# Designs tried in a protein design chat: VH-VL binders against o27280. Part 211

Target 1, 266 residues: o27280
Amino acid sequence: MDSMNVPEVLEIKRIVEESESVKTFIFSWDFRREVRPGQFVMVWDFRDEKPMSVSLIDPVRSEIGISIRRVGEFTDRVHGLSEGDLLGIRGPYGRGFELMGRDILLVGGGIGMAPLAALADEATARGMRVDALVAARTADELLFLDRLEAAGVNISTCTDDGSCGFKGFAHERLLTLEENHDMAAVCGPEPMMFQVMRILDERDVPAQLSLERYMKCAVGICGQCCLDDTGFRVCAEGPVFWSQELSRVREFGRYRRDPAGRRVPW
Key: E = the ipSAE of ESMFold2; O = the ipSAE of OpenDDE; V2 = 0.75 times the mean of E and O plus 0.25 times the DockQ between their complexes.

## First folded at step 9 (VH-VL)

Design M50 (framework fv_cemiplimab)
Fold by ESMFold2-Fast, scan of step 9:
Structure M50 (fold): chain C 266 residues (1-266), chain A 118 residues (1-118), chain B 107 residues (1-107)
Amino acid sequence: as target 1 above (266 residues)
Amino acid sequence: EVQLLESGGVLVQPGGSLRLSCAASGFTFSDYGMTWVRQAPGKGLEWVSGISGSGEWTYFADSVKGRFTISRDNSKNTLYLQMNSLKGEDTAVYYCTRGDYEYPFDYWGQGTLVTVSS
Amino acid sequence: DIQMTQSPSSLSASVGDSITITCRASQSISNYLNWYQQKPGKAPNLLIYAASTLQSGVPSRFSGSGSGTDFTLTIRTLQPEDFATYYCQQSYSTPYTFGPGTVVDFR
């Protein structure tokens, strides 16, 4: 059996409350299985299995962290767990972010800051200049500001309601930020990412975008992970894609797939 | 059959508050973003606010930012628009629509009239 | 904000005529343009999305074209039920903006 495709039962070592709706679950990890920012794992509560992005990668402490937002029955059950409880973890899966150049812009919306927090750690460790635009509906939903500050990241914030930082959407705030970046990484809801991609394309900044798609499958098994025009599979060939790849996908920012593979609007 | 039924439109004084509701049926509500569009008497259409299927992401027109909030209860198939600090310029028929960011507004409710006047 | 303009503001036509309505965006919106029809006293109906894709159930006499900043809606062989106001709307960037509308009056 492929060891990557068999769940390992791990004890929850520590739980960090990031907000009222988000918790980071920390596990001991054997780094003989490399984990890169932008990759995800399948989390199994012995009843249901869901993909979750890795938000902390710490080889020194031999730990990984998985940040989970409470949005439905599965995540409600996982949020009810305590330190010492068990979860099944399968993976990692997917293509991670690639870093290039001297400076990087991170644009994260809501829980999309989770994989970008791990990326910020790696970029900073490589000596890159890191600027982060952190967006959310309200101040209480802004995530990882303390981690980013501790890592030396230059932080800009925006909230839809104006409760913290710029009042407005991520793409509106982005228009007021410096254009001088060698690359960008973007993670959040597809509609937000599409708008940000458009601005970055206009500025000639190559961007990598991380797609969160509805899926309940192992790598390479589920056809629902395929994108319409290119044949890319989010769980096998993503979740991280370059903006040039996504510009050819008519589905991006408009539709997602349900469990039957039907195209569903946002 | 997709149906959207708005309620809550009444006469309200300037500075007042009002909550509009939209009951949805005939589709899996949580799979669709939803939008409010308004139309002042004798005027054109104005987009007001949108919300993603999960409710995580919300979007607002500049004219209502900070005064209106959009929310949804997926367990009850209901969309809401909380309207605060109402102005005369907010007088309009408010339509509930199925559709959100990048998706066309393919189904519309009948509309509910909000009148802001002393 | 992206501003949308429509031309003409109104037009008069007879049954059987072919009419064209123009919509312009203040900046390029690629093909992210939708057309809606609103009959007197009723809610709007979606006619066309993605500039040229006809919505299910909409008669084939309706067609859309254009890209970038300039778009057109064409109604061939106008029918009595086509007396209505027509709106374009950009879906390229929030806030989504509608054109001011074009009133099609029966001559």
Scores: ipSAE 0.000, ipTM 0.412, lowest interface PAE 15.4, mean pLDDT 83

Design M51 (framework fv_cemiplimab)
Fold by ESMFold2-Fast, scan of step 9:
Structure M51 (fold): chain C 266 residues (1-266), chain A 118 residues (1-118), chain B 107 residues (1-107)
Amino acid sequence: as target 1 above (266 residues)
Amino acid sequence: EVQLLESGGVLVQPGGSLRLSCAASGFTFSDYGMTWVRQAPGKGLEWVSGISGSGEWTYFADSVKGRFTISRDNSKNTLYLQMNSLKGEDTAVYYCTRGDYGYPFDYWGQGTLVTVSS
Amino acid sequence: DIQMTQSPSSLSASVGDSITITCRASQSISNYLNWYQQKPGKAPNLLIYAASTLQSGVPSRFSGSGSGTDFTLTIRTLQPEDFATYYCQQSYSTPYTFGPGTVVDFR
C-alpha cells in the first residue's frame, strides 16, 4: 500500500503515563487504513525512525496508541514530547495476531504487554474469555493492569521479586494455571517466551509469539533481523509467528543479532 | 577447542564463604548461557544454578537460594559462583558447564572439589 | 519440581551386548530430555539431546527415543569404554533435574 510507505505527520492527541519508563502516545487514525493487534508502525521524530508496536486500537474514538519504553536517545527524545507536538507515523506493517476459539491466554513480559493489550481489547469485544498472565521483574514494571481489568480480562500477575502476585517467572506461574485454552499469544523477553512456548506445546495449546526484533527499514529488504535457521525477516514475515515455526529456530531464546549481524546474548 | 576450567575449590568451615571461578575458552562466551552442576561424593548430579549469556537471567536450585549467587564477566570469559553460609551438605565436586536457557549442557569442565567440614 | 527416575539403577553387561536404560519424568517434558555419560573419576559428557539427537563426535551405537514422560537410551554392541554411569536430565523447566543414574558394570 502507497499510504503505508509515506510518513503521515500526526499530532499527539493524548499521552498516558503507563509507568516510570513507559508512555502511550495516542493519535487520531483513519481506519480506512486497517490496523490489527500485533502490527507495528515506524515512528519518525524528524531525526530518526524506529519501529514501535501498536498498543491501542480504538475505532470508536478513531484513535491508535503506541507504547514506548525509555531505553535510549530516540526514546528519550520522544518521551520529552507533549500533547500537541508532532510525530511522523508510517505503516502499519507486519503480520498481526489471529484470534481463534473461545478461551484464550495472553502471556506478556514487560513492554511485551503493549501489543497484547490491543489484542485483549479485540478479543473481549468479540465475546471471548481472556486470561492474561502479566509478568515483570517488579510490581512497578507490570503494565496495563487497569486497562485489562476494565476490559473484563481475568488477570494473573507474577514478579521475579514477589512484589506483586506469584513470586517467580512467567513459566513457573503458568504451570499453576488451568490448561483450558483454545490458543495463546505471547510477547516478552525471548527466554521467557521460549519457556512459555514449551509448556503450551505440551498442553497442545497453539501459541502465537511476537518477536520484537526489528530491522532499520520496515519493508524487510535488509536481512539484519533474519533468524539463523529459517531466513525469516521479522518485519516482513513477522513479528508474530506460530510456535511450530519458532521451534525450528536454533537461536530462539538463546541469542539475537545486532544491526551488524553479531550475536547478542539474552 | 572448547575448554572450561574450574578453580577455587578448597576445604572451608561450616558457615564460611567461597567463590568458584570458571575460565572459558574456544568459543564466544557471551553467546552462551552457563550452568553450575554439583556432585556429592558417591552421589548423582544436582543442578545448582544457571545464568543467561547477558547475565540478565539467573536461576537457582531451592537448596542454595539465598546463599549462592551466580555471575559472569563476559570481558574476561569467566563464570563465578559465590557460595555463602556453607553447610556440610554443600560438599561436592562443582562442575562448570556450557548450556543456555533450555539448551543441553554440551561441555563440562573437570570440576573443583569443595569440602565443607570442621 | 519435575522428578526424574531411571531404571535399572544398575546393570551388568558384557562387551558386544545391547542394553537399554529407561528414564521417566513425573510430568510431560515433550522432547526436552538429555543423556549424559560419566566415567569413574571424570566429568560427565553429553551423549544425546532433544531426546533423540546424537551429539557431535558421539559413536552411532548410542541412540535415544521417547517423548512426553518415557524415554530410552540404547547402546548397541557395547564397547569396553561404555562401562560408565548414565544420567538423564530434563531441560524443560527450572530447576533442571537429573535422574539418579544407571551404573553399567562388567558382568
Scores: ipSAE 0.005, ipTM 0.437, lowest interface PAE 13.5, mean pLDDT 83

Design M52 (framework fv_cemiplimab)
Fold by ESMFold2-Fast, scan of step 9:
Structure M52 (fold): chain C 266 residues (1-266), chain A 118 residues (1-118), chain B 107 residues (1-107)
Amino acid sequence: as target 1 above (266 residues)
Amino acid sequence: EVQLLESGGVLVQPGGSLRLSCAASGFTFSDYGMTWVRQAPGKGLEWVSGISGSGEWTYFADSVKGRFTISRDNSKNTLYLQMNSLKGEDTAVYYCTRGDYYYPFDYWGQGTLVTVSS
Amino acid sequence: DIQMTQSPSSLSASVGDSITITCRASQSISNYLNWYQQKPGKAPNLLIYAASTLQSGVPSRFSGSGSGTDFTLTIRTLQPEDFATYYCQQSYSTPYTFGPGTVVDFR
């Protein structure tokens, strides 16, 4: 919608410190503008604008939450803000997750757990059984464990360094999990998502994967965000894609492109 | 035109440390994941470790996890394997290969022999 | 870990023969299987990847087939330079595992 393209200046109602590097910013939200898990908003600090996934959708309190990891100048400035400060928000945008079946698997890496936490809330509210595999480099980077536990999610963890749960990567942990699922949703670093997708495809579990780097393509403002598919180019509406769509994309999990169009490996 | 040249293999005593290097040429090094594969005398091939093109992601066989570290210097087109707490079972020819979970091991160096013995 | 087995462990054949080597995975690996050739004293060479795709520069007498757990390497019209050990390898999941090898001898 056209009205979604005008940023609304909103007051930061509450800030939750999720980790040393991640904060969730909570705003009052008018749910006449529907928001679904997997969608994103554009966050404007009156200097730069960046896409951020919605990590909390709470119509009872009339709130949304946006989880932001500190990775550069924009996010450093936003992390310096306090309750009562203002940010511009426009959206929501993009294709959200679709829920199907009764048993669902969530596989999240690092900040990729943010959109999956919102999905977990919706899935549990619908009475679905939710298993979550939460992966990070270290225990300090595992996100939303308390929130997932409160929602009744069955949680498995893994860390690269073995500081919490299984020592190893998400795909290695997934191979030790033997329950059948009707669908999966995956979000995290692309190399992790690629490995997880291969396992889920072999198990005939349909999967949806969220590619944060394609969020701007979904709103039509990024000319460089196109996927190459064996001899033709497709500019796909993101950020959520089915695994069948991504399995034919040669760049998925291998490399991305910088602003100049050059290949940058993961 | 792809060339991989390993170096650093020597005789080392049990409990010792050694760093292997692999110099790559003939391709854009940072576009490819790299792998170390070893072969004990008279035995088959054993995957040891892999690293992504950026160096962000590393993988290890259980037999070497915690003792070996894989790294790369993309500015020098060089792959490394740091080997600590060496055991007799680590005696093998170590091959540098181009490839990882995205690509098969399509090019191999000549190998460098590591002998762990007193 | 995914275990790989090969059959036979060794075979002897004459020039001009067609030979078959089989490889089995302990679980389904789709088509994430590669075949390598290693000559005595030399590094391995990639022959086939994705179960059936011939590597550039490899003679057309080599072919691969299979999916899931059962895979086959076939060499038609065997040549003297085909004396070697052949290894299958799964690339489905880490740790990547090789089969024990099949030794092909000429007499």
Scores: ipSAE 0.000, ipTM 0.430, lowest interface PAE 14.4, mean pLDDT 84

Design M53 (framework fv_cemiplimab; at its last look DockQ between E and O 0.01; V2 from the best seeds 0.00; counts 0 for: pae E 13.1 > 2, placed apart)
Fold by OpenDDE, look of step 10:
Structure M53 (fold): chain C 266 residues (1-266), chain A 118 residues (1-118), chain B 107 residues (1-107)
Amino acid sequence: as target 1 above (266 residues)
Amino acid sequence: EVQLLESGGVLVQPGGSLRLSCAASGFTFSDYGMTWVRQAPGKGLEWVSGISGSGEWTYFADSVKGRFTISRDNSKNTLYLQMNSLKGEDTAVYYCTRGDYSWPFDYWGQGTLVTVSS
Amino acid sequence: DIQMTQSPSSLSASVGDSITITCRASQSISNYLNWYQQKPGKAPNLLIYAASTLQSGVPSRFSGSGSGTDFTLTIRTLQPEDFATYYCQQSYSTPYTFGPGTVVDFR
């Protein structure tokens, strides 16, 4: 696969309203261009470019989906688009998730469920048993529940305010769940992922976690997404990492670098 | 029970054309990608072509590009392989399989023999 | 294209033996590796997918491991019905290439 790609201008085929703040943009896709759950694309609105996880991979319909949360100027512009409008898509990039075993646990928080939803589709298609712990601040922020249920995923929800499912954080809910999984995939707020990883390690469950960092080039050249001490580039060696890899990353769960390179605590 | 049944394999001359069919049953045909795999006598397996469930996505081995066409009729639960400009090296048992992209080839037909000879 | 190789090309074993077949990809394919068993005059059967996941109905004496470029298929306590040809196949990218196969014969 080519490490560098020119953005392909694609028409928005459909827009799915996932929540008040999250939309999924659907594109026709030529699957001769391979894409895997956990990989990301660079979305270009002809002004700016941002990395976004692939949340839907549908070889049957020849479609991919990109879920985007409204959080700033770029995403505000994108959320203002309609079906038929154009976006530039560059990629996919990065290391995606690997599936192994018969039973998999997915732990997702907020928009972190985006790449996990794609993984769930692949896992269920392969006949795996999939359990998903879906976390959010409130019930209306829980993502992909109907989609996951339709795929046959066993869902457990938790919300900070208790408006749906377990009242509390994902790692607290995880402590109450029986352990019977061959592997886990985790994506969400980094403090959540940090706590979840610790629990999974104690239970000897192999875990993969998807990190988010400031990205500029997406091809491992600029170094803006480098993790301290290790030299791991989130765009190249990640964004999906094994727990053993992240155990070497001092900043994980503690801080990140902002666009100016300053340490910003979580 | 999932069943795949190939047909159409016969003796043809070099340069000739042939269309293979695969009748599928026991599953929702349109929900699955389908693939053709061939095996020359006494040789290994060779991936030939695949098609997505909707039929919008097709892929081919370089050895058959430009000569073979893959298609499907989801209303008839049937997969097709149109083979043109046949060569001696195309002689093989052709297997119909369920699977594509992220789906392994989990079900196979018994195959149909295509012989290309003058 | 991704090239697949297997070793050995053939091996002889006895019932009750444990055998290992290796498969290598010319580039990393993550864990998108499948194993198939084929008996003479029959269609292949899927044994293992995603490098290590056992297909439903396949005996537990079959196991797969590996990631990246190197993979192994292990058959523990070989049974009479296990004598066949085994193929690895990458499903990482098109074309989805097969290994050349490994023939497992009676000693």
Scores: ipSAE 0.292, ipTM 0.762, lowest interface PAE 2.0, mean pLDDT 93
Fold by ESMFold2, look of step 10:
Structure M53 (fold): chain C 266 residues (1-266), chain A 118 residues (1-118), chain B 107 residues (1-107)
Amino acid sequence: as target 1 above (266 residues)
Amino acid sequence: EVQLLESGGVLVQPGGSLRLSCAASGFTFSDYGMTWVRQAPGKGLEWVSGISGSGEWTYFADSVKGRFTISRDNSKNTLYLQMNSLKGEDTAVYYCTRGDYSWPFDYWGQGTLVTVSS
Amino acid sequence: DIQMTQSPSSLSASVGDSITITCRASQSISNYLNWYQQKPGKAPNLLIYAASTLQSGVPSRFSGSGSGTDFTLTIRTLQPEDFATYYCQQSYSTPYTFGPGTVVDFR
């Protein structure tokens, strides 16, 4: 592997508690390794290694932020770390979001708002108008609202249980929003993204969607992140795909593959 | 090979109820959404209802909404259509198909005939 | 609901002919357009999905084109087994409506 593929051991500079279950870990970052919103890094805790999306890109402070939801053994261990502790980081990898036009819609579900928060910062810095639909199961799980508001993003919320904003699914809220954007960026649970993609296609809004698949090498050589019937590798040709690319993928929105390669429904 | 076998189509009176079944084999049933499509005698195809692979999402044509329900039992590889408050216009051959959302209907059963008349 | 129309409603042709069937949607459906073939007494069979992608096992004499609202199915060098009814179907939004069909008969 080249030097980009060797984990660099970095000190956790700061930890931001985004919610009960989500923390953002901030590291000093050498921006000779350029990072784009929508790219991911592999986080190594000296025992296991997992892909994580970049949520903060701050060249002024020479900092990168990685938001991690506590969902299992690896993330439990990482959530138990403190400022000053070490993690290995390799990357960034993958194709990030491409900005176009003047008006962008962000649609994020749960932790999927992490890469979109980074994109929102870039879009507002370019002078784009940014609308964000932020979705979660409950109000306590809505992420990055204060950050988005401070950046000048126009926020709409929805929660499955109705505890904040619109009661219902993201695609249902989307039907009640303005229909004219130059592009959209979507990240969250894949069934949500599928429904959102169909609405955006109906509105003739170009959409980029960020997929998650099982990854082993992260550099496109092992084939573990391939999408059925297309040969796309999520770690190389994605994780961000245009909706036109995904329209040919039969598995999108229907199933995923576990580490053993078995199909499982969403 | 993929096989879909519908059953349960019979003659029923208007206002009656009927449940159709579709037995699936030759593929991992739970990985695929499923759809019912009907065809009245001598007429074209009409989409009736669809269900996601997990069963979490269901969709209906306006003509059957509130009268029909769709379900699946992934442990038995079986799709169901419960048809209530049947009308003469529900008379058709009912096909079980594989596919939902924006995906094409790539495999079809042989159909089962439902006749609604006095 | 998205209304689908087809033209012509019926067509007489000979073996070896090339024919074209058109399908129109009442609003843009991008490339979410499928084509099916149905022979008398049989279930439909998928020919083309995503407007132009040929389903596995379908002969190359079938082709599809179009995007947005206007779509075509072309059958070149018509064979005896191609005399059937052809349906377009949008898979863009529920209800996933079919066109009324085009009957292709032997002349």
Scores: ipSAE 0.005, ipTM 0.456, lowest interface PAE 13.1, mean pLDDT 85
Fold by ESMFold2-Fast, scan of step 9:
Structure M53 (fold): chain C 266 residues (1-266), chain A 118 residues (1-118), chain B 107 residues (1-107)
Amino acid sequence: as target 1 above (266 residues)
Amino acid sequence: EVQLLESGGVLVQPGGSLRLSCAASGFTFSDYGMTWVRQAPGKGLEWVSGISGSGEWTYFADSVKGRFTISRDNSKNTLYLQMNSLKGEDTAVYYCTRGDYSWPFDYWGQGTLVTVSS
Amino acid sequence: DIQMTQSPSSLSASVGDSITITCRASQSISNYLNWYQQKPGKAPNLLIYAASTLQSGVPSRFSGSGSGTDFTLTIRTLQPEDFATYYCQQSYSTPYTFGPGTVVDFR
């Protein structure tokens, strides 16, 4: 019986306010449906359905968490909900992160820290050394710092405005961090990921990058993912890709496509 | 044929403000990041600011942070540089270039001269 | 910030000469190095990007090499139109930085 493709109506058990614009919604979860860091679920508010990365995976409490940033009509409605209210959840979907080696670097921008927080939990549970570079425009947009610290992660921060940690962008901060890692995982806006990938490639650190626009491809909706004239000529399952795969995608970091196939610049 | 045409350079007093424009043609403007590079009289090239294709990602040299803003109007194929709190050290020819973090500065306009003096 | 230096600051050459200009980055920038030419009173032109890739329309007498911290621009069989100032520029990370330039004058 395939419970993954049918939305289950679940009660919001707990809501954590991560920032003014980000909330984590926590649900009881039946772990007979395996879920791994880097995977996403489809969240249904009984009007619209949107993909959301899983940010908490807690088999001991039988809970998952989904972190949602308020950016439009759907997310505004979901942010208006309270503990005890209902949402439809189906999944998980997509390729999760692969862990390898003894130490890992996480580089997250804004809400991109959500799937990386779940990855940090798994990596530390496996006994890996975890370093995280957490980037945001301002201090109030830095996410999951307390949770990462509780997990034993070594944290560096940067903000564009200098309100917390290094003043500058993630890639500029990364240049001042001279440590070797066996692998990296990166999630955030594509311009950040593009510039971070460049530095990791120069350091010969294999990197996995998570791209929101490929989440629909993982559930069989390919309109925004396939590009016949540049980069990949066939739809590639995501949302997690190795840097070697993305280095050939001319669109990565520059533009994406809307539902009509029109280029939308970053 | 790619063309970039800067305008707006004039003499301004220290502490003044000025907006430069760059009209682009011959390519899909929104597919490219854009950059401003300046050159003081008799000196070398200095990167000033860059902007992504959408205008949402902007980058600045430390010498201009907090004083200059970069913006673009993709419907008009035009790049802007708003310069505030101008200093004598800002005197330079300002060049509009196509390119940013994802593309080399492969085409340059002819430049527009900004002079900041009393 | 990544600092760029160029050597020499100036050189005198004759038509038909082969010249080499060097560029050094204060830290490794892989191959994210561009070369520009600027003629007196004119805007700069891109000659080479990614350390060794010749820009479309640029004569084959221009070539670039290097990776990491050390880079060179070579002009074979110098022509009258090549008397100009040449700049290297790192495109590895913001803030982007240019070398101080090398002036190539006629002898």
Scores: ipSAE 0.632, ipTM 0.842, lowest interface PAE 2.0, mean pLDDT 89
ESMFold2 (binder alone), look of step 10: mean pLDDT 93; pTM 0.941

Design M54 (framework fv_cemiplimab)
Fold by ESMFold2-Fast, scan of step 9:
Structure M54 (fold): chain C 266 residues (1-266), chain A 118 residues (1-118), chain B 107 residues (1-107)
Amino acid sequence: as target 1 above (266 residues)
Amino acid sequence: EVQLLESGGVLVQPGGSLRLSCAASGFTFSDYGMTWVRQAPGKGLEWVSGISGSGEWTYFADSVKGRFTISRDNSKNTLYLQMNSLKGEDTAVYYCTRGDYSEPFDYWGQGTLVTVSS
Amino acid sequence: DIQMTQSPSSLSASVGDSITITCRASQSISNYLNWYQQKPGKAPNLLIYAASTLQSGVPSRFSGSGSGTDFTLTIRTLQPEDFATYYCQQSYSTPYTFGPGTVVDFR
């Protein structure tokens, strides 16, 4: 592990409003602590801490960005903060994305575009051809389109309600896009990721998928996060997994578990 | 034993509305996605709509998008199909099935006949 | 949308015969194909899923094969209860689509 276990108190340098419900909080960062796309940090508001994916990695400006969607008490409080306010940041943690080949497909749903935006920056900086399929419920929830376009990414969009791009779901849109890619990275709701993974498997495109619910497992907070409990237990260090690893997980895309271990359907 | 029992099929006028119900028993209802499949008299099977175990994810055939709504009440083990702006071509036996994107349609109800005619 | 076709539309057979029904997808669907049997006046029942896996309780005389775009359902030593309509269905992506069906009639 090259991450620290003690939160560092950092000043919010800049806040970018990505949408009505999503903000990116930007901090000065000492890149002596390496950060890779797909990794996350623990964000501490001095009351609670939550895992958040890193959405911006900028060594030139010495900055990282953390994109947060407003979904509950913790995120409501954090969204109320202003530039100059303080947050505790611990990490980075987890297994990041790996890049290979000459071209990559990114498939993101909602806030799942956050870690993929950081990956897109790295892939384009390396000279890779990047195609992004950005999916959301409505046009207002499509994230990072301007940033992706500025980076030279070829963008396709889809919305459930048809308010922007293809009317339908990511996997339905993907079937109308026949392209050869050396790899793919996928992040979003598990039902979307499950169906996208199946299409990529048929196309022989190796895929990496990021699962938010395995982030706490990666920092050792939840010991129940195992991809395969066959007696020789290996607690997989998420949040990023290869499709071959996820194909062994019966619950992927079907249900998750609550703190008591009970099944919670998608 | 797994049982699916549809109800609500009746004669209805074009432009009318109707709600179908499917009562499920013999399994943990919330663990499964559910699907509606229809069959017009003398014709083949047509997928209509699907819903995930939680009810958060819903899918519709293009022929019914904007007119039909699928929902479920996991506390009552019941699946619903709300049909609005009914057309003659909606005339069919409607089947309730267990399964969605992650599982095959492994159990089917007996079906309920909806007739859209004046 | 993925279009499904079946061949033949109908066939006539006698008890004891072996028959084959083919199903084609307009694009590759891997092995995400199911086969259903429907008897007159009854609901369909699942015979085979994942192209080749028999549903529990289905007689071994039924078998499925294929992947990608071309699939086959085979019934060996046809029994009286096998005279029915058979449908293939892709479960690869929404909207899910069924084949038009193959009617297996008594000769």
Scores: ipSAE 0.230, ipTM 0.706, lowest interface PAE 4.9, mean pLDDT 87

